# Designs tried in a protein design chat: VH-VL binders against p0dw94. Part 50

Target 1, 243 residues: p0dw94
Amino acid sequence: PAGTPAGAGASAGIGSDTGSNASEDSDMFPTIVFGDTVIERKEYVAALKAQHGAARLYFRQTYGVDPAEDGWDKAHDGEVPCRWLASRAIDELRRRHAAYLIGVDLGQVADDSYASIVARMEAVNSGNAELKSDGGIVYGRTGFDIDSYLSYELSALKNAYTGDESNPGMSLSDDEVRRYYDEHDWTKDGVDGKTPLDEVRGNVKAQMRSERYDELVSQRAEAIDVTDLPWDALYRFTAGRLG
Below, E stands for the ipSAE of ESMFold2; O stands for the ipSAE of OpenDDE; V2 stands for 0.75 times the mean of E and O plus 0.25 times the DockQ between their complexes.

## First folded at step 20 (VH-VL; framework fv_ucenprubart)

Design bb5 (at its last look DockQ between E and O 0.77; V2 from the best seeds 0.74)
Fold by OpenDDE, look of step 20:
Structure bb5 (fold): chain C 243 residues (1-243), chain A 119 residues (1-119), chain B 108 residues (1-108)
Amino acid sequence: as target 1 above (243 residues)
Amino acid sequence: QVQLVQSGAEVKKPGASVKVSCKASGYTFTSSYYMHWVRQAPGQGLEWMGLINPSNDWTYYAQKFQGRVTMTRDTSTSTVYMELSSLRSEDTAVYYCARGRLFSYFDYWGQGTLVTVSS
Amino acid sequence: EIVLTQSPDFQSVTPKEKVTITCQASQSIRNYLLWYQQKPDQSPKLLIKKASRSFSGVPSRFSGSGSGTDFTLTINSLEAEDAATYYCHQSFSLPPYTFGGGTKVEIK
């Protein structure tokens, strides 16, 4: 008797922006500003969605509870899932904007606003569509959605930064490289033990540059002050979006 | 309490090198803070020289000092060093170490070290 | 490299008068402007961060304003102890860093 595969439980996702009658007051997105950049509702909701799984995992691992089942507003040892998720979403946005601000500083991108990012995405999509119509070869996705575009553009910014040795932290001395190599394990497929430095030098440098870039982004993200955000309103909004 | 204590005044001849120390205390030395060096010639403004990350030892120097300045750290003593070579009379200044995160402010300063370059 | 231009270079002011110092950036630095005070034979001290936020322990007579490229430090009522040189500095960019040229404030 072939056992019927247990039905994949529908992951109760963050409710789509469709107008269900939740009380008018809980649905108002508060004004959130990072310095002089206004955070859009769509941008924040996307960040919530991105961190939703991490929040559930954290509470399952830490407290043995699933906020999706037990409630997002229930406190566990002083931690509230919806607040935790909101905080993580803000941190994600801080990192994103930090990376863009580095790009703005270097002239890689003109603006870090969500609207400007969307505009650039649309421009790329339009250009690709035109190219395709003209018989050109479009490498990769014929059309970006906002999440895929963000990933693409942020990677491009990182690569551009780390690819220029004149940028702060990207110039590496031989001594630095050697020290880093000595402090880490380097394995290559088919080679027993630590791979010689001469064979992995490029990878070592690339990793060093990547880590230094990430540190810069982290430093800048921390410089975005979020202490004065309307956290209570943000928590209410977040709770209202969590089924 | 956070403290930055610098080495004493130095008198050097042109062409010589000087090494100034800055001992940090009151915080985790290899945390997210960078150490910056800023100098001030007599009666002049502040001039940023460079920075060092004590956690990973990477440095960045102002172009004016490239090839002449070396910043190092000793984690065992929580001390940062600034060495300036090929000294000139124009290098006569008070040299300050200052703690600060990137994209933020200098919150603590050393007391300054006077370096006099004279023939 | 972002250049900061301060004005004026020097002010001689009577006690209790208002002092205004300006700092102009060569490009937009949003609100990432800092003001430092340096008294004679002392290290610089932070006064204002993020263009308008006072640092801990700074008297209320000190205030900062501005965004983008134009910034102002104001001392509402000058005290004798405020005789110092003031420097603007930006924290928007990656290194290298620069300071404004400084504004020396003396008491008449």
Scores: ipSAE 0.820, ipTM 0.916, lowest interface PAE 0.6, mean pLDDT 92
Fold by ESMFold2, look of step 20:
Structure bb5 (fold): chain C 243 residues (1-243), chain A 119 residues (1-119), chain B 108 residues (1-108)
Amino acid sequence: as target 1 above (243 residues)
Amino acid sequence: QVQLVQSGAEVKKPGASVKVSCKASGYTFTSSYYMHWVRQAPGQGLEWMGLINPSNDWTYYAQKFQGRVTMTRDTSTSTVYMELSSLRSEDTAVYYCARGRLFSYFDYWGQGTLVTVSS
Amino acid sequence: EIVLTQSPDFQSVTPKEKVTITCQASQSIRNYLLWYQQKPDQSPKLLIKKASRSFSGVPSRFSGSGSGTDFTLTINSLEAEDAATYYCHQSFSLPPYTFGGGTKVEIK
């Protein structure tokens, strides 16, 4: 159906009065797919929670209202808070899935599914627990929750990409490095003006590589087409979670 | 309406260089769109050569052309340039500029520029 | 580098008949396959994106299908204006981008 700011069809919310489901199955959560990858209810709900404060801040600054007090389903100049939040949660998931798709392209992970990430986390946790119980030495993190594992694995994917000069954008010519240095500020503590390139060359390169990687993630996220998602159903689910 | 207008046909000797221009109009030149270059030898298929991001000057070239191709842009004229050096007869082709984001389609193409390399 | 193999190189087809063109990728490109049409002395024009989604203004007789490594472009009732060369193109991998070798379609 056509989506409107005021017409989600379930503006009073959807779902049970408990506010949370005991099952990961779609209790009123619509089927959401990014290309070949199913989006799990748990990862969507986590993204809503992560973006909740941003939505409150945006509506306070823009319209002088707080959706937590004034309602998540009331339009303000064509913007509906629960729809704004739903779209933002989807965009957050697009960015994460995009980073994993770069990893898929490079053969670093099999897919971008939430289930595969959880399985890897559980395998790591089980292996470390078993090693400790046998008196072995375990280095690094030994007990991940999903948030810490996502942060760890996303950082590892970025480091693997930026650390390999054969990857697109990671081989930097002297001229490119000079131009980037000239266009940015390289201030040291206690020193006025730019720090000489010879003293910061490594930092300049690292910043360039990081920015290029982030742009690649952004471009791949844009290529995840969300136009045909069941937006009306997703808006109803989201409104129900916020009630 | 989006348009990409390329410079005219050129005839070159082996060993020379050629610089083809692509002037963009009808959209924000320094947006999230990249400019790609694709060539087509007579009677042959399409071959991707490289890209430039007009907003930050990032370039990436196909390995086959690395060291021979240079892509630049002029934001004041909304124009992208592709220069190919050390020309050989096998470089005879129509050269196209094409607009697109990464991981996506090319939605607008220039009219093509024939470069003929002959003794 | 992902290699795209188109088949056939050429076909001559009676008007109003069905045309089928295949494209095979050397590794999975999910649904990141595109189809372009090129007429003589013209630049390519986008027909299909995401393997099966028609680009704006493309006649309904054009359709795409497939995912992973095997893809098909279908013209369900060939018209005279459809005589052209057709190229598949993948957008999944980071550069370099690759094209199929092309399929020339002529009217008998």
Scores: ipSAE 0.643, ipTM 0.849, lowest interface PAE 1.6, mean pLDDT 87
ESMFold2 (binder alone), look of step 20: mean pLDDT 92; pTM 0.922

